# Miniprotein binders against Uncharacterized protein C1840.07c: the designs that were tried, part 9

Target 1, 306 residues: Uncharacterized protein C1840.07c, of Schizosaccharomyces pombe (o74480)
Amino acid sequence: YFNVNQLFDHEFIKVFPNFKGNVEAKIKYPTVVYAIGDIHGDFPNALDVLSAAGVVSPVFPHEWTAGNATLVQTGDVVDRGPDTRKLFRWFNDLHKQAEKHGGRVVRLLGNHEFMNAKGDWRYVHPGDKASYPEPSEENRIIDWGHSGEIGNLLLSEYNVTYKDNTTGSHFMHAGLSPEWAYREETVNELGKELLSHFMSREKIPEYLEDFWAIEGPMWYRGLAQLSEEEACEVALNVTKTLNVNRLVMGHTPQFHGIVSRCEGRILLIDTGLCSAYAGERAVLRISQNDTDSIVEAVYRGKIVKL

## First folded at step 2 (miniprotein)

Design r3b (from R3 with E7L Y10E E14F F47L E50Y L54E Y57F W87F E90L L94E)
Fold by ESMFold2-Fast, scan of step 2:
Structure r3b (fold): chain B 306 residues (1-306), chain A 99 residues (1-99)
Amino acid sequence: as target 1 above (306 residues)
Amino acid sequence: SDEEARLMIEEATFVAEKMGDTELMKEVIQMAFDAAKQTGNWDVAVLAMYQALEMAFEIGDRRTIEKAFEYIIKSAEDQGDLETARFAILEMKEIAEKM
């Protein structure tokens, strides 16, 4: 006869310190949204923190264990690390698994996905290239094109932004200025148009130049880099325009863990988890019931309220 | 609640798999069966038993797999739903073929 209370004994908690927190979140908060930032080709580190958060099994084949929860990956799966193809396939499989349980895996476009589509491969890991049969560069061009596995996946399944209405949370790779927040309804369409032009190796139309510019949706760092006062002014404007409680973004690394600004209106989740950056491995968890919301950073062995 | 029991079984499954503890896995399977038997919602019970069966196949022990099938059939019979028993059996066949 097994007593379930043995799962919560002192020695068990030392080995699996996140277990109680994960169970408690699921029981007390029926809606849970997880988010993971820039992975940059590092499957072992992504797996480590997603399994610590209870999102995936640590046992091969690392299947979905988050029930009806939502996981958002905010782009930049590619570059710096070797596991790009494995990661895109894994997240696609996780999405199919999650749907069977009433959950979802939202996958968003980062600037490095666009860079790879356009042929800017200066950050591609040798192991990524070696994952393709010879001629490896030509096969990689095909894979990142309209008819390729990755290219087709990015065009059909990936968007630039995602809004979770239940928690009032807006997710994207980089960030929106007040001007682009006002045009947020166009961002996904313009992003897909740009991605298609890059895959075709065509000169981009002039109307897409502002979208790809340094202050555009794929590159904007203002919410992460402006002074607290200025960033909060932008965040208050943008959250009001989008009718959300918080803005969640990667792109600008925070090597010591997830950073909250402007009383939780800005959540910076790119912690540089790739071994190339040697940052903290973290997953954002937003837990919601009808009266309360709890926002937490989940690390292996600790959960920090933001 | 039924949903609380299901979520606890999901987490216990995750932990047992992470530990590689076959005895703990067998206990989690038993917990899932007990929860299924106590629920008034047969659809929730079937979903809980689905996780128990995936664990049984991971263990690879023929007797444990047979016990899981026997429990589902008996539980469905106790609920008076032979069509649900048939559905569960067909789903388990798909899991077995996945191995």
Scores: ipSAE 0.000, ipTM 0.119, lowest interface PAE 22.1, mean pLDDT 80

Design r3c (from R3 with Y10W E14L F47A L54Y Y57L W87E E90F E97Y)
Fold by ESMFold2-Fast, scan of step 2:
Order: sequence, then structure tokens, then C-alpha cells
Structure r3c (fold): chain B 306 residues (1-306), chain A 99 residues (1-99)
Amino acid sequence: as target 1 above (306 residues)
Amino acid sequence: SDEEAREMIWEATLVAEKMGDTELMKEVIQMAFDAAKQTGNWDVAVAAMEQALYMALEIGDRRTIEKAFEYIIKSAEDQGDLETAREAIFEMKLIAYKM
């Protein structure tokens, strides 16, 4: 691949040194997609690996440094750790910064976001609750509701799944079974409807009960836990239905680093990076080189090809 | 819900696995599974145990482990299940010893 500066050093420019023309219109820059799995309230650990990957600055205020790249966070920002509010604000600011550079930060809903919206707070860190003024529980209920900062953010900016057409990669929190291999618009609409009902403490329609069930998009572990043969059968079906090359998911922790299954059709990126789990801190990087995708796990001090 | 209880059991399993004690892992899984299966009050106790294990791994604080198991013990005592309370005390001691 080339950038404008590289082209100016090329043999063509030696012959026509003053030619600037419309070079940008002729050059295709590589597409880079980064993905980070479950963070669970751990800002220092998320920052550590995102800065190691070159996505954010290691220097406060930790601004976007990935240019026109896409970063996908696959859900479960909340629970276990104390930094929930800080993390949601940080990713929102990173998205605004990325857009100014032609990039984006895609943020997905995990089952723990739905649990907190529903009022199931069994995993909430005391430091998260303490981040709210008294009455802290009442203020947290408001914040995770329709009119709250977090609640409004989840309803307006967050999706259930994301398809990156350029790399042919489909991102999700947990997994998609063949029964749930619908286009992102459909899955996102159902998920936002469910989230709204959970925030309202309303009884949900039966079709949303299936969406939230163990085989549904927020919980499905088949791609991560089934035997290689069975997982690959599911992955081949789902990738064909969604017209993608790979499925990327968090939710099922892989403590020793990012795992690739079924010849790269399944990428498991939840490495348990939060201190509560003490797993490896990793970021997935997918880059294009002509017609080929290079898929890598980025750790501090090393890069591993997948 | 059953789905939420299953997620809790899975996460507890993975935390116990990080501690490197297969027998402790089985005990934590079994306790969480039984709690999720038998009563809604047990869900609170199991969640407290899980939070304590996560915090214990992070900071190495024995008092944090003790406080989490106090929730399990209180829940078991409230239900008159002294055998479960005794088992929770034993597991607390094992976890604290490994830190």
C-alpha cells in the first residue's frame, strides 16, 4: 500500500517531481479495524492495550491516534470494575475524535449492559455505585434509564451487531446461531426494543424473550464452546448467511490471548483483560493488503499472527 | 433468569480456574449451580461470592474474601442450611490460604 508521502518518493515522482495532481483519488489506503472485547470497568487495563496497539495516546487525556481506522468494542464495559462511567464517556469522546479523522468507534451492547438496564446489579462494583451522588442507587437507576446519560447513550449510539463490509467482518458480543443470523439492521432493532423494555421494567413480548434466551444473540456460546467440528459447521452457515469472512465476538473469556477457530472464521477476543479476571490484555487488528486480510492479536511488546 | 444464572456460573468457573485449583473450581461451580437452582435468595449470595473472588484476585485482600463469604453464610443461616454455611466457611479458608 501507499500513502501520498510514499508516492512522492516513488520512481514516478523522480520523472515528474512537481506533479501533485489528484494523487489521493488514485491511491487506496489500507483499511484497519481494531477490536477490543470485554472491559468490565477496568480503564487502566483497556488504556494499556489500546495505547500499545496505537489506537489511543498513552499520555493524558488519552486521545484517538488511529487516524481513519475503525475500533469496535464488543460490549460488557460495565460490571466487575469501578470505571464504568469513565469508560462510557471515554469511548464516546474517542468516537467524536475518530470521526474528525475519517475513522469511527463502534460500540456494541453486551449482556451486562442489558442486565444493568434491567436492574440486575449483582455484579456492580462498589466503586461504580460510589461514582454517583447520594442517593447513589436512585441516581444510578436514573442514569441507566431512558433519560439518563448512559441509558440515552446505549439507546442512541450502541448496536447489538456491526458488519464491516470492507474487511468482511461481523462483530457481536456473544455469538449468533444460524437461527439468529439476520442482517445487522434486524438484530439491532430487536436489541434496542428489548433494551427499552428493560429500562421501563415492562413485560417483554414473546419474540424478545427468544432474543434474550440462552440461544439468543446476547448469550450464545456455541461458536466459542462447541467442538471444533460443530463450531465450524455453525460458523460456515452464519458467515454464508451474513456474507462475511469472519465472526468476531467477546463474552466467552480466553485468558491466554485471542483465539482463532475454523480457519479464521471465528475470532474470540474476550481475553479477560480486566484485573478481576487477570487475563492477557489484547486488541484484535484486521488490516487489508491488496486482496488479503491480515489478522493479528496485539499485546504490549508483541504481535501474534492469527 | 436461568440464562443470567448460567452466565454467573460460567464467570465464577473462569475466575476459579485462574486461581489454579481444580477442586476449588469444582466446589465454586457446584455451589453457584445449586444456589441458582434452588432459590432467588441464593442468587444474591452467589453474586457476592463472585465479586469477592474477583476482588481477591485483584488486590490479594483476605478481608474482601471474608466479607463476600459473610453474605453466603448469612443467606445459608437465614434458610437454616447450616451444612452449606459450614461448607462456605471451609471454602473461604481455602481461598484465603492460596492468596
Scores: ipSAE 0.000, ipTM 0.124, lowest interface PAE 23.6, mean pLDDT 77

Design s1a (from C7 with T5L E7V T9I T41E T43E T52L E54W T56F E92Y)
Fold by ESMFold2-Fast, scan of step 2:
Structure s1a (fold): chain B 306 residues (1-306), chain A 94 residues (1-94)
Amino acid sequence: as target 1 above (306 residues)
Amino acid sequence: SKTVLIVVIIESDDPEKLREALKRIVEEAKRLAKELGIEVEVEVETEGDTILIWIFIEADSEEKLDKALKRFLREIRKLAEQLGAEVTITVYRE
């Protein structure tokens, strides 16, 4: 329950004011990190596997039950399924609940969040539109704009990437090339700028073009789709640059469950859990022992070591 | 010189676990100071079921500072797991 102002009110720390605000790392022990990939508007399937993993209660109103753990959602909550508004509100509420227990819910931007912000709605489910009062499309435009509930939430609470220092795990929606790993410190700022421009229906500034391009952080599939040899070359470079043990990403569906590549350096967690894709429902779980992380895929009724 | 501030918050409803955690953290800080030739200062405050610890580390190189930080974080992680105490660590760079 301590905050930074309380910490810097102590006589000992008063003499070192330059440390205030210069946070290099925040680590919590014991910590379990859960991650869930692309949900695509499917609340029942997200609930099914998160409750199987012990992250949330199976009993309404499906509250946080993971204590001090971290849950990471790697983007693409929207499109294909109808439950978009319910899911964004639920994850926001779960984060508020988690922080009371010393845990957190980290929520990342996927390419479909950017697409919806820019008005590319070709994948929006009719049930998502119907969740708004009439005039439904106009109210959805407002909700995904700067002043809307979803738009404001994405700009203020969501990032492009997240690094968990305790486990040495870097989370992203799609993937990071060696070039973008080198520029990782700029990724969250550039993503927020792009999102704001899309919400304003403005032309992309030249300096943001590479960010949104096919090799950029929102679209890169190299770690998921290159040959094992080539993907390992990229992963070894990227993990060294980011100073982490593993890279965790969604975006590229793995319909038979969570996939590990390059001796655990690449974890592909988009299992196509939305009923539209009919993939396996899975949650990644990373826990610590003395020197190693224990990495597992949690399915309903079974746990598989990765 | 290179300086890091580590703030450790330990929470437990068991006073014995709090005492053991504090002892191990202070002992590791002193061990690092001797083995790596770095300066370490520790201050402690207790309130109910919570202990707050400030640890200043000063080293003459980034390499020594990084080694000290990695060893310290490893020991705290082991301690939290072995004792079942909740430990939050925040690392500040000057």
Scores: ipSAE 0.085, ipTM 0.640, lowest interface PAE 3.7, mean pLDDT 85

Design s1b (from C7 with T5I E7T T9V T41W T43E T52M E54Y T56Y T90A)
Fold by ESMFold2-Fast, scan of step 2:
Structure s1b (fold): chain B 306 residues (1-306), chain A 94 residues (1-94)
Amino acid sequence: as target 1 above (306 residues)
Amino acid sequence: SKTVIITVVIESDDPEKLREALKRIVEEAKRLAKELGIEVWVEVETEGDTIMIYIYIEADSEEKLDKALKRFLREIRKLAEQLGAEVTIAVERE
């Protein structure tokens, strides 16, 4: 019980403990999927918007509060910001918590995870390196290797793509061309093979070169950067091939908030939320029942229907 | 005059969502009462993760009452969609 008379006019508010009515209608969205794009080492900003969306508690230790919902993080947790280790541990803990409630936290590989596994550290924040005991660089190499905490986590728990069958939504970091959509079933296996080779500092086999190329699954920007007409042609082809209603991706920053293209078939959720980019902090929310689907961008203090 | 009671039950594990839902529904009921020129009063009961809002509508004719009921139900359903919470609506005529 709380005192509602302080919020509203007294003449319109009273407390009544006895219900005498017939049920006419019930509105329920039993399936809720949240998605957050590129975080780039910025724990405070990720926490800010995930707590605004009701996914996590704003109170330490910031535990899962989304019940049986699904949260998808579309990669690029690492680089630019200092909180990489904290973020990977936090999402891993959130997944364990969510499972106890029938929910899940899906975590996907971005190109910056592959770059760090490969030893391309030009974007690593000094605070990330400083999070390791001395010798910090050597300990970071171990952590991103096959037997390290992060390396093992990426190989065992992370995929390149995720499909939510209930909402008909496909999630990944960058995007699929029509050619790669046709062989989507190979994407997760090829991605893990490439990641393993990068962790070993090995020369990659020739058959993995196309996967890592600019038009490959980790880099493709066509759905985000082609003209509306051309992007829609690609999206219609890809959604038909994958048998989904929408494609959700990060990778290509949209600094003014989540962008919808091709009548909702393309959802661009990398809003540059890291303080280094100074973009909007946003979480995508897809709510579905048997008859209705609602797609929204959740910002602090504002929800926008897409 | 005839009276209709609309009962709105809102469930959420987020106390802030419940508070916002209550505020928005009561403010909307107040606005509709003034717009439609009808008498409305609201009773509220809260328990745990549930809020029950009882909206009493009284009008001087059956036609006005029917128009008001249809308008209230339409606006409450729209708000329920925006809130993303579990909402149950019941109607009782006297």
Scores: ipSAE 0.011, ipTM 0.308, lowest interface PAE 9.5, mean pLDDT 85

Design s1c (from C7 with T5F E7I T9A T41Y T43D T52I T56W T90V)
Fold by ESMFold2-Fast, scan of step 2:
Structure s1c (fold): chain B 306 residues (1-306), chain A 94 residues (1-94)
Amino acid sequence: as target 1 above (306 residues)
Amino acid sequence: SKTVFIIVAIESDDPEKLREALKRIVEEAKRLAKELGIEVYVDVETEGDTIIIEIWIEADSEEKLDKALKRFLREIRKLAEQLGAEVTIVVERE
């Protein structure tokens, strides 16, 4: 979006006497939304598919090339692979670059970000730990805390969910049950509270237990794992509650590429692109064609309509 | 009476694209006024390579107002795609 303050200064308001500054909505066209799922510390594979999609340059230093588009990363940047710090810095830099062109990089919290914040490091790659100067574990604890580079970034800039109103697309790491979709307005607030408690190594309040539970927003697999009939019942309920056309999520790996369920209402974009999973490298692309949305999976060397 | 005010800013290096955008928005305003029985007003200001289009819709019902708003936003979306122009929209309800 361009700078509205420069457009709607005092002189502009004087020229348009019917404008009172009560802005209900701001919308920018053209709208293209890219989404990438679980990366799990694999910078080369993330770069490979983002450059194939035209989101970033294949040439070092791999800068933003998607103009005014939006890129959504649906969480789980950390664990399994070694490039965690590099990836968080890269996406932060890409967001700063995108803003200069009227675009943005939306970054969401995955369950593995919460696990690392709370000190559950069973999936941390040795190369991630080795990226810190000695004493490596102590420096990593600091980095994932309230005042650390990663910890501060997650608390200040990351959300649990993101809704793109222009395309009617709702992005999340795992999925939302009908119950949590009804409570969607509280999800980002509760997630930030939980993250802060985990960073403090405190026992979480009872009211946050359901948020972190298996049916909660960080773990829910129903949209990805229930039968087609059952998943579609959930998706119809959730899309109606959220007033969107589609739900986009990672978390549940689809090793053969992006999967569409329930006539496009469910898009599963965790393709296991990291080397540990050896799944297909894919980026979701949602664009407008006149008044219709075009939904596509972008792979290296091919694009598949969903 | 229910009203909505829409400000559309369109930026393009091609003055023909700006002229086409204005023409299509005015034509859509005329169609909406006729088909929905509503009042639509369009005013225009130009600032360098940017055209600012002020659209004021007045309707006797919320249903008509919502239909008009949806159709205008649809036409603006088409313009942005077909002309390759940068478009920003601000919607104000009173």
Scores: ipSAE 0.014, ipTM 0.519, lowest interface PAE 7.2, mean pLDDT 85

Design s1d (from C7 with T5V E7L T9V T41E T43Y E45L T52Y E54F T56L)
Fold by ESMFold2-Fast, scan of step 2:
Structure s1d (fold): chain B 306 residues (1-306), chain A 94 residues (1-94)
Amino acid sequence: as target 1 above (306 residues)
Amino acid sequence: SKTVVILVVIESDDPEKLREALKRIVEEAKRLAKELGIEVEVYVLTEGDTIYIFILIEADSEEKLDKALKRFLREIRKLAEQLGAEVTITVERE
């Protein structure tokens, strides 16, 4: 039986009681989609810009205030800053709050989530480690494993990509090559398999090697770093394959704010907002006006149309 | 609140035609919702060669609901004729 109860009201189910399958999307008109890129353990900076955008309250305990909107966080919550555990709990609570208002908080896996599950802790902030009781390293290993709070959360609630059908926007951590866009329907499953293997400290099966490779979904920088001409060729191919208007990604920092490429087909939203990078604090806002989406960067004290 | 559901069933063995039909119907629903100042929820289910699109229209009066329903049906029927896929349109009321 499919998950109809998550997407259909009781009255709706009465009309289609024998319907089976997966409900792929619930689309509301009008709607707004917010997106925030790489946070890297910096709760104060994430809060600062999300409250400026009207997504959360500036008053403790910083509850959801965006009604029926969708917020997408494109991964890399962990590393460089100390607030990792607080941020994962906060976003999980925000999602539960948003659902009560007809909204949602979509949380994606970044390469740093995979690195931490794998035990590659080169970038872990001392304050993150200190958030665990002694023995802190052992307790952090448990928390990032299958039965841990963070590990279980990442396996059950997080995906690699998200498609918003209302705006025609595809969200990812790093980028999708034409090859991986063609295989998009497998990306979330392969990502969760890889994450599980990393948590088990197992050798990667051969069929997962390309997924984790430099040209794979967790690392691909082509849309952000290729020349405008080359990036646009990739974006036109990928948006056609995915049947979307735009691709939204973090991973490749843009310290002066959100960057639009290829006539809005590429939106780079990792602005390096964490204190370690000292980039601009920004939230992407996509709203529907007539048949077109309005795409804007929300900064503290100003909104810029992209 | 007054509600009505329009079910649009699209069948095609050509995935490109299915994707185009879904896109155009969703875009039209979005356009009409804004033009008419009404709230619309769209639910999409895909099974094999068939797409089911449920368009839930909400209005504060029977008159406004009937006007919206008539307009949606007219525009969706126009699209169905242009899509090159088999399209069935059904209306469900409480």
Scores: ipSAE 0.021, ipTM 0.518, lowest interface PAE 5.6, mean pLDDT 86

Design s1e (from C7 with T3E T5Y E7V T9L T43E T52F E54Y T56I T88R)
Fold by ESMFold2-Fast, scan of step 2:
Structure s1e (fold): chain B 306 residues (1-306), chain A 94 residues (1-94)
Amino acid sequence: as target 1 above (306 residues)
Amino acid sequence: SKEVYIVVLIESDDPEKLREALKRIVEEAKRLAKELGIEVTVEVETEGDTIFIYIIIEADSEEKLDKALKRFLREIRKLAEQLGAEVRITVERE
């Protein structure tokens, strides 16, 4: 008689005899959160690193393999590359698959999603436009509107921010200033209002202007670009206000891999993985239990502790 | 019933070595289940260069649990030596 089944996460740890002086007690991490930054229409590169991290199958049709884990995509799926429609459909399908296993795929809004909803298409790849039947531009306007496949998906399934309470991690596309961190509970509501106005091609209300401004939640680069000292001052303020251990963001490219600042309080995960940027392909992995966390950058063929 | 929980972590840059290790551990589990009349549950997770093998052994006596545990640990040690892989083992009895 023999059964194969999934086991307990509340195991008491006990060390066995040392093999080659290299055996330690292994602590279980029941909570695992993966995050992937700016994809910019590059399905092959997103697939390459997500499969290397064990999140999806390398075998077609590239289904969810991360069990009960959470994957967070921090926005900017669109622009630069051609695979925008394929990527939005794939992530939507991955979320449905993950739910069957007790996991989830959290999908967040980047500034390029807002730009495309608004009709600012200066960065749209010709292959993205060609994915629509003629008349391609008119059909793309419909798709990114309230009743379109992408427009409806963004309004119903996507938020600006996500907080994972178990790991104490805050995820978003760009970043929050101290001022906006104090107002964090309004960010998702204001973001959805702005997105809806952009899709309607309406003049935005005055109270939404600061949200879309350069220091606003969709554009803020301070955590990524300020000096280490200044960025740490902001990060300490923001993490305290949000009651989290770390801030995870894309938006500001780090071409040599995932960057940790301020002793892990800032994690910059936009590695420019799109072939147009020629950056490193990376996925962030946070593993958590009641007493401990491990934060790692997963690359193709290499894992680096952050 | 009495239970023992075993977690085995094996690290190797060679995916074929990880597959061989998993195969041999599963084969040993099946052998123990048949020989001792016990229940063995095995679950596996893989991540990059690392394989995590979770084993629950359930038996009607401490003697059977001790015999099963010693056989499993002997096989894991033998695997580590033959494959040149890094091994971490956790055991808990109740």
Scores: ipSAE 0.000, ipTM 0.178, lowest interface PAE 15.8, mean pLDDT 83

Design s1f (from C7 with T5L E7A T9V T41D T43W T52V E54W T56Y E92L)
Fold by ESMFold2-Fast, scan of step 2:
Structure s1f (fold): chain B 306 residues (1-306), chain A 94 residues (1-94)
Amino acid sequence: as target 1 above (306 residues)
Amino acid sequence: SKTVLIAVVIESDDPEKLREALKRIVEEAKRLAKELGIEVDVWVETEGDTIVIWIYIEADSEEKLDKALKRFLREIRKLAEQLGAEVTITVLRE
């Protein structure tokens, strides 16, 4: 054991004024949480902004470079773009890499993951279908089923919501009404039950109908679309119920960048980054220490405080 | 202003080597701060055979920040090669 204060003279302490106050203090590591919204099968655009944010390397094979940080992807990886299988594999590999550094990649279910599991393929890109060997449709059904690579991954690794306790941030695909916030403890279980029934191509039990309904966790747009006054009333209720400082969601596109509502209680991170939507490419970054929280939108070549 | 945080993790079974590594890295940070005209704050956490040195760098432009970051990483890597301790460097954008 040695005393680090004995290593520093008066001149050194003067150059680093905060150092002397913290030399013997137990320093808690700042928590950094990144979040990326709806990707919709667009690997190049997801890579572009994640590398700009320092989350992944711009050099192939685009490995994790965010150390012990957390990355949250809020669902809707599938549809509109062709790179669905590549993206699911890439995020799974990034999670394994992140764990080696004390970090993690949290991946959430979006309504389009449920739609694909149930066989509603209206929005599937031809390139996604072509990624499967013939018979491509049957092989895609198998891949999105209980025994498939994607189906297994969604059931074992994906949740509907994620709460980051250190930053006080609750992540979801679409939004949570006050009713569903009250039932939040059941949301992940009900979501996995629904996903399993969809994969089996079975009629869902009556008790799962409200979960999949327009006001349910996979579709709710109230926090994104209600007037500022009404959205704030909902957000204050929901954040109090969930015991968090902010709600982070995708699903409702904000083509000009990440939007903050209700004094930061609502963060809308679906910027329509896929080429089909031609929206702004952005990653949310939340940095938290013991006292301070910094919330920012990271764009290529620009960082905006929210 | 623009900021970045560097975490330098040092591991050694020899407390004398840990003390020497800490001293040299902190002194180098001080020297670079003065040379580059940037604001630098350092925080240290120690436990057993591990020291974590947090180096916070603040500059008035992105160009100055990038130049400072590259210089700090280069000089810290040089010092690591001279030490008998394991050194891991992680960069966090802030």
Scores: ipSAE 0.000, ipTM 0.243, lowest interface PAE 12.6, mean pLDDT 84

Design s1g (from C7 with T3F T5V E7I T41E T43Y E54L T56W E58Y E92T)
Fold by ESMFold2-Fast, scan of step 2:
Structure s1g (fold): chain B 306 residues (1-306), chain A 94 residues (1-94)
Amino acid sequence: as target 1 above (306 residues)
Amino acid sequence: SKFVVIIVTIESDDPEKLREALKRIVEEAKRLAKELGIEVEVYVETEGDTITILIWIYADSEEKLDKALKRFLREIRKLAEQLGAEVTITVTRE
């Protein structure tokens, strides 16, 4: 046979593994939404699975290859791994590239983004700190503040939740209780206010205490951890309140791959892809047309229908 | 839509015919992109006796996109007939 990359100038022609499978789905289903969960500073593992899914090029500089598709990253880019700054810049560049093709990259806030803004750095990798010029700690404080590159990006471009109306899918880092689903329209505003207060190192107003609490939008684990029966009761309530078909979330690791609960109403996409967790590398893919939807977990070399 | 994709599937049990078809179709796409002043990206997958070529055409207006699509389809179809290979052409828009 032959090596296609040896036939042509690589700057003109791009050859991607698994691209054919992704294109077949795209042709039949004009709307495609990809989602990737908790990355925790692991650029190589995020790149590995996003390129396997056909979202980005495996070839430097790893540009957007998903056309008019949507990619949702559900927060927790920071902590445990060293590549935080590189990842935030990469996703920002991917979003700019995607817009030129009619696509988009939605970037959401996880609890670890809030923790870093607040100055709770217990989980920061030494390599993350070392990515800043000396004095590294002080420069990191500036970068995660109101006028810093990351801080400004989080305040201006990132939300807590994202709803894709075409597929009927709701995305966020942790999850919403029925109580918070009833107030979903306030979640992004409250999240931005909390983030700003954390960056200012101010005591949070009383009305934000429940938002940051263990049962609040940034921490809620009920959809992932309650029994199947109880989780499904919550999911039926929440999907009805939000008028969506499914809830997609990270935050609670599923080390053996993407988990579907309550007949697809709950999709748990934090697979612990960071090398620190040694989980599976997976991307969720939702393909939609006027009559059908297909929900799949994409792994390197394998696609599993959910 | 901001783009259109032309999908060209070539089948042949002769590897040299597959090589020739791939080379000529990619070179034609590059030539047309320069002539029409449009952005084009070509992606290729090979599997057994089949090559799938994806030609992504980007343009800043719907009118320019439509003109480019018609020109590419005409020239690729003409080229495919000259190659003597079994060719299937599909188009997708958004």
Scores: ipSAE 0.013, ipTM 0.380, lowest interface PAE 7.8, mean pLDDT 85

